VH-VL binders against Non-structural maintenance of chromosomes element 1 (nse1). Designs and how they scored, part 40

Target 1, 232 residues: Non-structural maintenance of chromosomes element 1 (nse1), of Schizosaccharomyces pombe (q53ek2)
Amino acid sequence: MEKERQDGLSDKHKFILQYIMCRTAGVDNEQVRELVQEQYGETATVEDVINELNNSLHNFDFKIKRVQDQLDGRLTLHFQNLSGDPVSQMATPYPPVQIELMRKIIEWIMKCDDYQYSLTTLQIQKLSRKEMGLAPSVIESHLHTFERDGWLRQREGIWTFTNHALAELDAYLHNEYESNLYECNACREIVIAGYVCDCGYCLHVYCCKHLAHVNCINCNTPWANATVIGRW
Key: E = the ipSAE of ESMFold2; O = the ipSAE of OpenDDE; V2 = 0.75 times the mean of E and O plus 0.25 times the DockQ between their complexes.

## First folded at step 17 (VH-VL; framework fv_ciduvectamig_arm2)

Design j06 (from g02 with heavy chain S30D; at its last look DockQ between E and O 0.41; V2 from the best seeds 0.00; counts 0 for: pae E 2.9 > 2)
Fold by OpenDDE, look of step 17:
Structure j06 (fold): chain C 232 residues (1-232), chain A 126 residues (1-126), chain B 110 residues (1-110)
Amino acid sequence: as target 1 above (232 residues)
Amino acid sequence: QVQLQQSGPRLVRPSQTLSLTCAISGDRVDDDSYAWSWIRQSPSRGLEWLGRTYYRRKWYDDYAVSVKSRITVNPDTSRNQFTLQLNSVTPEDTALYYCARDQGIAAAFLYYFDYWGQGTLVTVSS
Amino acid sequence: QSALTQPASVSGSPGQSITISCTGTSSDVGGYNFVSWYQQHPDKAPKVLLYEVSNRPSGVSSRFSGSKSGNTASLTISGLQAEDQADYHCSSYTTSSTYVFGGGTKLTVL
């Protein structure tokens, strides 16, 4: 008999919570589903468990958030801190210089030209040297840390936000960079990989594929003529 | 477990406003993963979606064209509920009304209803 | 938008397979793969059986399956059981960002 602890959460729920919390880059929804199945069988769904966890977590200004990948639609679950400055309260404690660098990188990504929402290693090095006086080797080390901890991803030297970063920084990005961000007209989430039509209608790559794969749903203009958001 | 509990008057006079409340338990009305809808059912029209409200850093509302001019769906975060207001009702608005949660796990794909209220029969009669 | 077209009633014997069709237009069933099916017993709220044409939520029997061709979606119930006697409703998301439902099908298990 699972001792329902005084806090209303079962040991199984706590186990699932720990499982999600220990994976800073997020957890695949399917993995959590399997875990829930293992723990509860058919008596509970991922949604049920997550909802119950969130009810408790709310009192601590935490939340498990579901995120859909903007490219392939993959669903992941993320432990999110809702209190304070999201950049300063990162799950991984960083020295002040790293926090500042991350803040700058966020700014540079959000304000980069042509809505690329990405930076090359060289760009980051140049900017960091200029604005913070950091050596390239130090920057590389910090970037590696950010990548390791699931905040940034790089492909062929191009850096951008992870799904975890988007989840964690959602409120921050909206508050600080409202004029620099696009929202998906379908799901209302920030777009760093998608299309924007000349009419202003914006969709994630995945949302476009599934909702309006040929033409803009707003003005019927072919997406082939749309502006590409992000590098993907 | 998510539960939706409906409340409100079951009799409304023509030209008056139909008002229903859906109280949410096991979830939050301002959860950015879900949307909250009203659906009605009648023998003549079957199931009919009326509208929804949902939170994504701000509140959004979508309404069916058939009732758009008369309908308001409002969230209440303090009470963790959402309401239906349908103005200028006629006998045609007599129906079994349901509140429901739109499944939001798939972000943009909030296109099915996983939890339903118990239903409220509302009769429009003089 | 006009309701999706379903047969008013279908019947089958225990153990048989039955299919319920749901026909719409290119703006709903034919436009997207966002067809859902609901089971409704008397005096109960609808319960989702399938979403996105063929996906089953947790707790839904594998006896329920779905498909779509053109503007017509289909719900198939295999191994019909007495408990399957209910009304079945299809729904679809539309290009107008609304939902449309079918007229409902009464399933009788003989």
Scores: ipSAE 0.439, ipTM 0.797, lowest interface PAE 1.4, mean pLDDT 90
Fold by ESMFold2, look of step 17:
Structure j06 (fold): chain C 232 residues (1-232), chain A 126 residues (1-126), chain B 110 residues (1-110)
Amino acid sequence: as target 1 above (232 residues)
Amino acid sequence: QVQLQQSGPRLVRPSQTLSLTCAISGDRVDDDSYAWSWIRQSPSRGLEWLGRTYYRRKWYDDYAVSVKSRITVNPDTSRNQFTLQLNSVTPEDTALYYCARDQGIAAAFLYYFDYWGQGTLVTVSS
Amino acid sequence: QSALTQPASVSGSPGQSITISCTGTSSDVGGYNFVSWYQQHPDKAPKVLLYEVSNRPSGVSSRFSGSKSGNTASLTISGLQAEDQADYHCSSYTTSSTYVFGGGTKLTVL
């Protein structure tokens, strides 16, 4: 169907695709919008160009995914390979001990108490010592590597997933941690920064703010009373 | 470019099932950036949203309360189309039916219909 | 009938400005900023003019503008032209995860 209807990709489409592909940790949607307008004119939309690229990429098991930041709503574009295991793809350059640590950190984040979906450096050090026998200085080195490579981010020693990691790990988290997973009822994406009502209705921080809901639409309870997901 | 092409019968008997098809070109029905809606129009009710289907790791649907007990919207990825099924129709279901691309699940929460089909006038009469 | 209230008709002369209102409730227009407006010429499908109350898609004239106050959204057409003669529909997303439309407004250019 797509192959039969496809007019083919222009050189300008290929330029936009290459721009996104070269920025593996993601690229700001507004930067790509500016490039689209520069290449196609001010009336061109980034949404239409990305749609046309995705129509061509689909048969090769690739796509460009738009990811919304859970706190501020900033949109980034991520080139994804849909074939293969996400953790293996991101962790391929690492030695076995770092791959094992990454899988453990994912588990520890997903199974956190009290809806935190984040760990302090000390928590990671204690768990790594207990479960893997790793020294604290080794952990700090590995965490720096994971931060540099775009897997984890931290604020004041509190570590969690980046938007890039959430996009790459989406299928893995759904398959392995479905019972620990919250999804936003507005956009259907995983929540690690947001709110969950006692009735189970769940929203990202940004989605709740952007939708201007005072009360949960499912049970009419104020969002001020909801349980906070994440540390932000 | 995106185009929506509608097909289906123009005359349906009361108590039967109304079935309309919307074929998509320039996009995929399983594109997880969009939803696919059915909307109808009559002089007495104006435009009326009926329901939608969309893909986010699995298929979801949302239906208007007024038709929820009778409606199904089904995607067909192999033919790149989506269908409206409205069961147990009455003369009150006589309307001009449109399919439309729905922006309601895009990351920016845009909630509007950017591409529309050409419309299919369906008469329910014996 | 329709969940959103629009005037049935509005008229204006070329060069004038006109405003079409769209009134809903706290569960739609008042609860969200997801009001959109559509222009529909006779025997044609609707075409989006505005989304998110006031944003224009590419290719829509700056003569079309939108605003919202409380439960009422407004479409304003400046510099009225003969081609603007059409039906105009508002819509809103709802707190029940559905869409609602207004009854439509026939604009006559005198």
Scores: ipSAE 0.503, ipTM 0.784, lowest interface PAE 2.9, mean pLDDT 87
ESMFold2 (binder alone), look of step 17: mean pLDDT 91; pTM 0.943

## First folded at step 18 (VH-VL; framework fv_ciduvectamig_arm2)

Design m01 (from j01 with heavy chain A107G A108S; at its last look DockQ between E and O 0.63; V2 from the best seeds 0.00; counts 0 for: pae E 3.6 > 2)
Fold by OpenDDE, look of step 18:
Structure m01 (fold): chain C 232 residues (1-232), chain A 126 residues (1-126), chain B 110 residues (1-110)
Amino acid sequence: as target 1 above (232 residues)
Amino acid sequence: QVQLQQSGPRLVRPSQTLSLTCAISGDRVSDDEYAWSWIRQSPSRGLEWLGRTYYRRKWYDDYAVSVKSRITVNPDTSRNQFTLQLNSVTPEDTALYYCARDQGIAGSFLYYFDYWGQGTLVTVSS
Amino acid sequence: QSALTQPASVSGSPGQSITISCTGTSSDVGGYNFVSWYQQHPDKAPKVLLYEVSNRPSGVSSRFSGSKSGNTASLTISGLQAEDQADYHCSSYTTSSTYVFGGGTKLTVL
């Protein structure tokens, strides 16, 4: 790899960092791999570059984190702010009402009944009207903003967290909603798409497929009898 | 580049505690992307995984069943290192001990060891 | 947990292809695709060659390939070279969140 400059990062490293930072919703690991190989050759690894970047970023309370998709296992890289309240910090461009709405949506998702960890547009509209007095059209606008900015995703009117949101909100979710979240026993990440066995053993959809798609590893009960986490 | 440097005594008496340290450079022991493992090697048993420690919002440990009752793997964030303690050692614990970085946790979901220490031969003898 | 089964030794001439087998159980090699292979030269630490049965880390020669069938994983070294003379170890992640290694195979290049 290129020799580090006195500031601890080479120009190529800075370029790669910029590439990742400019993609607020995250970047596919394979794309970064291609970029790294283009810059440093085929012997260079994403891991080495990311480690070196993180060594520098650590001093500023930033980190590049790899996130595995809970359904298909796709790896993405995310630039994370590790300081303060992530909702407030990342929502700096948002008006106070939007920040509050985001906090509420997070709460509603995390406290959603039946392990759904998702909300319909109608549910969000009803709750927002009730608790914040917001009109449906205003809610739609804000939801569009959150989707655009990579915080929420919707499928057929059902809203949940993006991988980027999960990465950025990881500490926040654990601190604020510890009693409302599940962790994967395999990879130790928050589960919003997966299974939980009656014995309490929990796996992401992807982790289940790869590690134990038939029976629970802990109690040997078929996953077919497990509770489904999330709507997917 | 990640480097692992091992240190500790090379001679331990039976029934005593084997203690080794692995100092990490180029990475942090608290990095949530990796786990940190101890592995030993002997002519009779080959390579044997002993245990690991890793951080994911909190510290976790996994141990091999064969040594679970006697082993402790501890991180030291202040010194960026992790340690091995193996209690009540016998001559069967004589081996070349390695520390290694483990890719077997979330973030990579790749179950292999990519960086190894230089190894420490530990002899258990009276 | 019992070690994975490898042949004690294999040999080949330069330019030949050799295969090393690693046999486990349904709780390790047969259950998952989390088999890794390591090369170890004398007085050196093991070096990873393959992970997830057949994936090569950066810097590893394409001469090294891997496969799995049932409870047996295989490492194939094509175009055998003198520098390939070393010990080779297989490993597998288990359903118990542990690792198991094979007994190791000594490869001699004739």
Scores: ipSAE 0.572, ipTM 0.827, lowest interface PAE 0.9, mean pLDDT 90
Fold by ESMFold2, look of step 18:
Structure m01 (fold): chain C 232 residues (1-232), chain A 126 residues (1-126), chain B 110 residues (1-110)
Amino acid sequence: as target 1 above (232 residues)
Amino acid sequence: QVQLQQSGPRLVRPSQTLSLTCAISGDRVSDDEYAWSWIRQSPSRGLEWLGRTYYRRKWYDDYAVSVKSRITVNPDTSRNQFTLQLNSVTPEDTALYYCARDQGIAGSFLYYFDYWGQGTLVTVSS
Amino acid sequence: QSALTQPASVSGSPGQSITISCTGTSSDVGGYNFVSWYQQHPDKAPKVLLYEVSNRPSGVSSRFSGSKSGNTASLTISGLQAEDQADYHCSSYTTSSTYVFGGGTKLTVL
């Protein structure tokens, strides 16, 4: 029999929670599954343990969210703070100017032209100088900090949200950028890497691949001719 | 541990509305990882999926074509349950009705039902 | 009539391996790998045995295995035991975004 702690959670549940909380960029679902089986036995499910944790966490405005990567479908678990302003929460250790830059980068990504949902380093530098008066070297420093802390990712100087940032910003993006936002019709999550049909039906890259539909099920237009969302 | 507990009347007259309730313990009806389905079973038709409801920032529903004009699946977050309403029933609606947790919304594309209620036999007759 | 075809019954002796077929079309079993299998004991709700053709949920015995070839999926039960006596149902997600079920197979353990 496992020992109960005074706060109503078992020692094993608290271990799993702490494991996830300490890995702010997200934790591979399969690594947590292995820990659950190690702590509770081979028949224990990660889904049940996470659900029990979420029942307790909900009272404190916290949640563990499962996030599917939009390109390869890899599942990760992310500890979220549901209270307050999510941008301020994710940027709490930063000076005010970095928080303001983060809000601007979010706006610029969500309102960027041509369905790109991403910005080059040069675009960020030019917009930051125009709207905030910041020098390019300052921007480079701030971008590296955001990348280090797991809020932004880049490939060859093209910047966009991480899965962690998408999880934290979910409510904020829906509230502030509803008209600029695409949702996957298969899983109802925000799309920054995927396809949108002329009829508006939208899928993540992974969801489109996994469903293996050649044509859009809403209007029968081939997916090969759909508008690409994101740069991937 | 998730459990689904069904309740509702077992006898319904033709042309009336069939109403069944599924109470959830160990999970929340608003859990955005799952959908909540109704499935029925009869000797002549076997298992038949009827419809579902789920929450993703707002409520969605999907219904089988055969019953779409008569069915509603409603969530109730305050009681942590969801209901089936099937209007204008006929004897052909006599079946054993199940509620089930539906994996079809998650990004993992797990199109199966992992937890089921105990079943409610509903007879439609005079 | 069910959209997926299963044999009405199958029999086996303890220790034997048996196989239950589930035949559909290119719009379901043949078009996707979203086949699942359920065990149903008398007066009980169905219980999932397999999903995505061959994956076992945690707690399901490795005696249950699955495969697919063309439009036909198969459930194999090895080392047959008395408690395996039940009804078995196959299910598939379809290219029209619905679920379909087989008519069910009654397994009798002699």
Scores: ipSAE 0.418, ipTM 0.731, lowest interface PAE 3.6, mean pLDDT 86
ESMFold2 (binder alone), look of step 18: mean pLDDT 92; pTM 0.944

Design m02 (from j01 with heavy chain A106V A107G; at its last look DockQ between E and O 0.54; V2 from the best seeds 0.00; counts 0 for: pae E 2.8 > 2)
Fold by OpenDDE, look of step 18:
Structure m02 (fold): chain C 232 residues (1-232), chain A 126 residues (1-126), chain B 110 residues (1-110)
Amino acid sequence: as target 1 above (232 residues)
Amino acid sequence: QVQLQQSGPRLVRPSQTLSLTCAISGDRVSDDEYAWSWIRQSPSRGLEWLGRTYYRRKWYDDYAVSVKSRITVNPDTSRNQFTLQLNSVTPEDTALYYCARDQGIVGAFLYYFDYWGQGTLVTVSS
Amino acid sequence: QSALTQPASVSGSPGQSITISCTGTSSDVGGYNFVSWYQQHPDKAPKVLLYEVSNRPSGVSSRFSGSKSGNTASLTISGLQAEDQADYHCSSYTTSSTYVFGGGTKLTVL
């Protein structure tokens, strides 16, 4: 790899960093790999470059984090702010009402019944009207903004966190909703799409398929009898 | 580039504690992307994984069943290193000990060792 | 856990292809695709060649390839070179969240 400049990063590293930072919803690991190879040759690894970047970013309370999709295992890289309240930080461009709505949506997702970790548009509208006095059209507009900005995703009117949101809100979720979250016993990440066995053993959908698709590793009970986490 | 530098005594008496240190450069022991493992090698047993430590919002440890009752792998964030302690050693614990970075549970399921220390031959003898 | 089974030694001439087998159980090699291979030269630490049965890290020659069938994983080295003379080790992640290694194979280039 190129020799580092006196500031600790080469121009190529800075370029790669910029590439990642400009993609607020995250970037595919494979795309970054291609970029790294283009810049440094085939012997260069994403990990080496990311490690070097993170060494510098650490001093500023930033980090590039690799996230694995809970369903299909797809790897993405995310630029993370490790300082302060992630919700407040992310909402710098948002009006106070949108920040509050985001906080509420996070809460509603995390505290929703039956391990769904998701909300329908109608549920969000009802709750928002009740608790914040917001009109349905206003809520839809805000949801669109959150979706656009990579915090929430919807499928057939069901809303949940994006991988980017999970990465960015990781510390916040653990601190605020510890009693409401599950961690994967395999990869130690929060589970919003997965299974939990009666014995308490929990896996992401992908982790389950990859490591133990038939029976629980802990108690050998079939996963078919496990509780489903999330809507997917 | 990541480098692992090992240190510690090379001679340990039976029943005493084997202690080794692995200093990390180019990475942090608290990096939530990797795990940090100890592996030993002997002519009789080949390569043997002993245990690992890693950070994911909190510290985790995994140990091999064969040494679980005697082993401790500890991180030291202040010095950016991790240590191996193996209690009640016997001549069977004589081996070349390696520290390594583990691409296992943390992040992607790759489950291999990409960086290794230089190795430390530890002899258990009276 | 018992070590994975490898042949003690294999040999080949320059330019030839050789294969090293690694046999485990349904709880390791046969259960998952988490087999890795390492090359170790004398007085050196092991170096990873393959992970997840057949994936090559950056910098590893395309002459190294891997496969798995049942409980047996295989490392194939094509176009054998003098520099390939080394010990080769297989490893597998297990259902017990541990690693198991093979006994190692000494490769001699004739």
Scores: ipSAE 0.572, ipTM 0.828, lowest interface PAE 1.0, mean pLDDT 90
Fold by ESMFold2, look of step 18:
Structure m02 (fold): chain C 232 residues (1-232), chain A 126 residues (1-126), chain B 110 residues (1-110)
Amino acid sequence: as target 1 above (232 residues)
Amino acid sequence: QVQLQQSGPRLVRPSQTLSLTCAISGDRVSDDEYAWSWIRQSPSRGLEWLGRTYYRRKWYDDYAVSVKSRITVNPDTSRNQFTLQLNSVTPEDTALYYCARDQGIVGAFLYYFDYWGQGTLVTVSS
Amino acid sequence: QSALTQPASVSGSPGQSITISCTGTSSDVGGYNFVSWYQQHPDKAPKVLLYEVSNRPSGVSSRFSGSKSGNTASLTISGLQAEDQADYHCSSYTTSSTYVFGGGTKLTVL
């Protein structure tokens, strides 16, 4: 028999919460949907369970955030702490020099030229030597640690934020880098992979593809003429 | 258990402002996973989406072109509700008005209305 | 913010299957999978039957199914029952961050 939920959090809700909390780099939404159906029955929705969790978590400055991948649209769930300094929270296990490097990498990504929102390994090594006096071998080690721990991702030596990092850094980026930041007009999330029209209308790659149309809906200019944000 | 409870007047004179309230229980109007919509229904026009409000670090609104010049949807976090204000009404605004929770925002991308208020029939006449 | 086209009425006998069409454009039904269907009994609020073309929320009978081809979405009701007599509405999201609805279909169970 399927158990009805009480007004407070059930043991099944707490199990779902722990499942998400233990996967700090994020959990695929469909995996959590399957888990919810196993715990509550095939008619239960992940959306309702996450809502009920967030209603309880709100009072403690925690939440579960759904994050859409900017390229393929895949949803992941991330447990986040809304209090304190996000960079310090991200880098708690690291020595002070690694924490400072993370702060600098964030700054360099947000302020990089030509809408790239990404840096090559060589760019990071050069900037780290110039601004922090760090040797290239030290940087390579730190970058791979940040990749392992789910803060940065790279492809062929081009580094940028993971979806997990974007979720954790959301408030920090809005507060510290407001003038360097683009937001998607469809979903209101930060854009590091997308398009911005000359009129200022901005979309993620996925949102542009999924919402259709060759032309910007705000000014009717072709998206083919838009400035590309990010490298992807 | 999300519930939407509507209130507001049933009769409004032409040129006046129609104002309806939707109270939310089981969720928060500032929940950044959802949006909050108003939809109306008339025999001649069927269901018609009017507009929505939602919170993403600040409040955003989207309005249907047909009413954009006359509509405002306002959240009230302290009372956990949102309101519809439709200015300069005419008899063509006579309809059954619904509030609804909108799932068309980041995190879901499902674009449907899962919880609806009970409906408020508003008549616009002299 | 185009209107979606539905037949004004449809009828069927108990036990039969019926299909209700909903035709839009490439800017809504054709370009997206954000089609939803609502059932509305007299004096009741609409109730969602399907979302994303074919997904059923909890509590909705498996007799309700959906599909899409080109610019036309379809709601199919199998094993028709007297309680299915109601109005049926389709809806789609659009590129303007708006929703559009069909004109509605009255289903009469004979």
Scores: ipSAE 0.477, ipTM 0.763, lowest interface PAE 2.8, mean pLDDT 86
ESMFold2 (binder alone), look of step 18: mean pLDDT 92; pTM 0.942

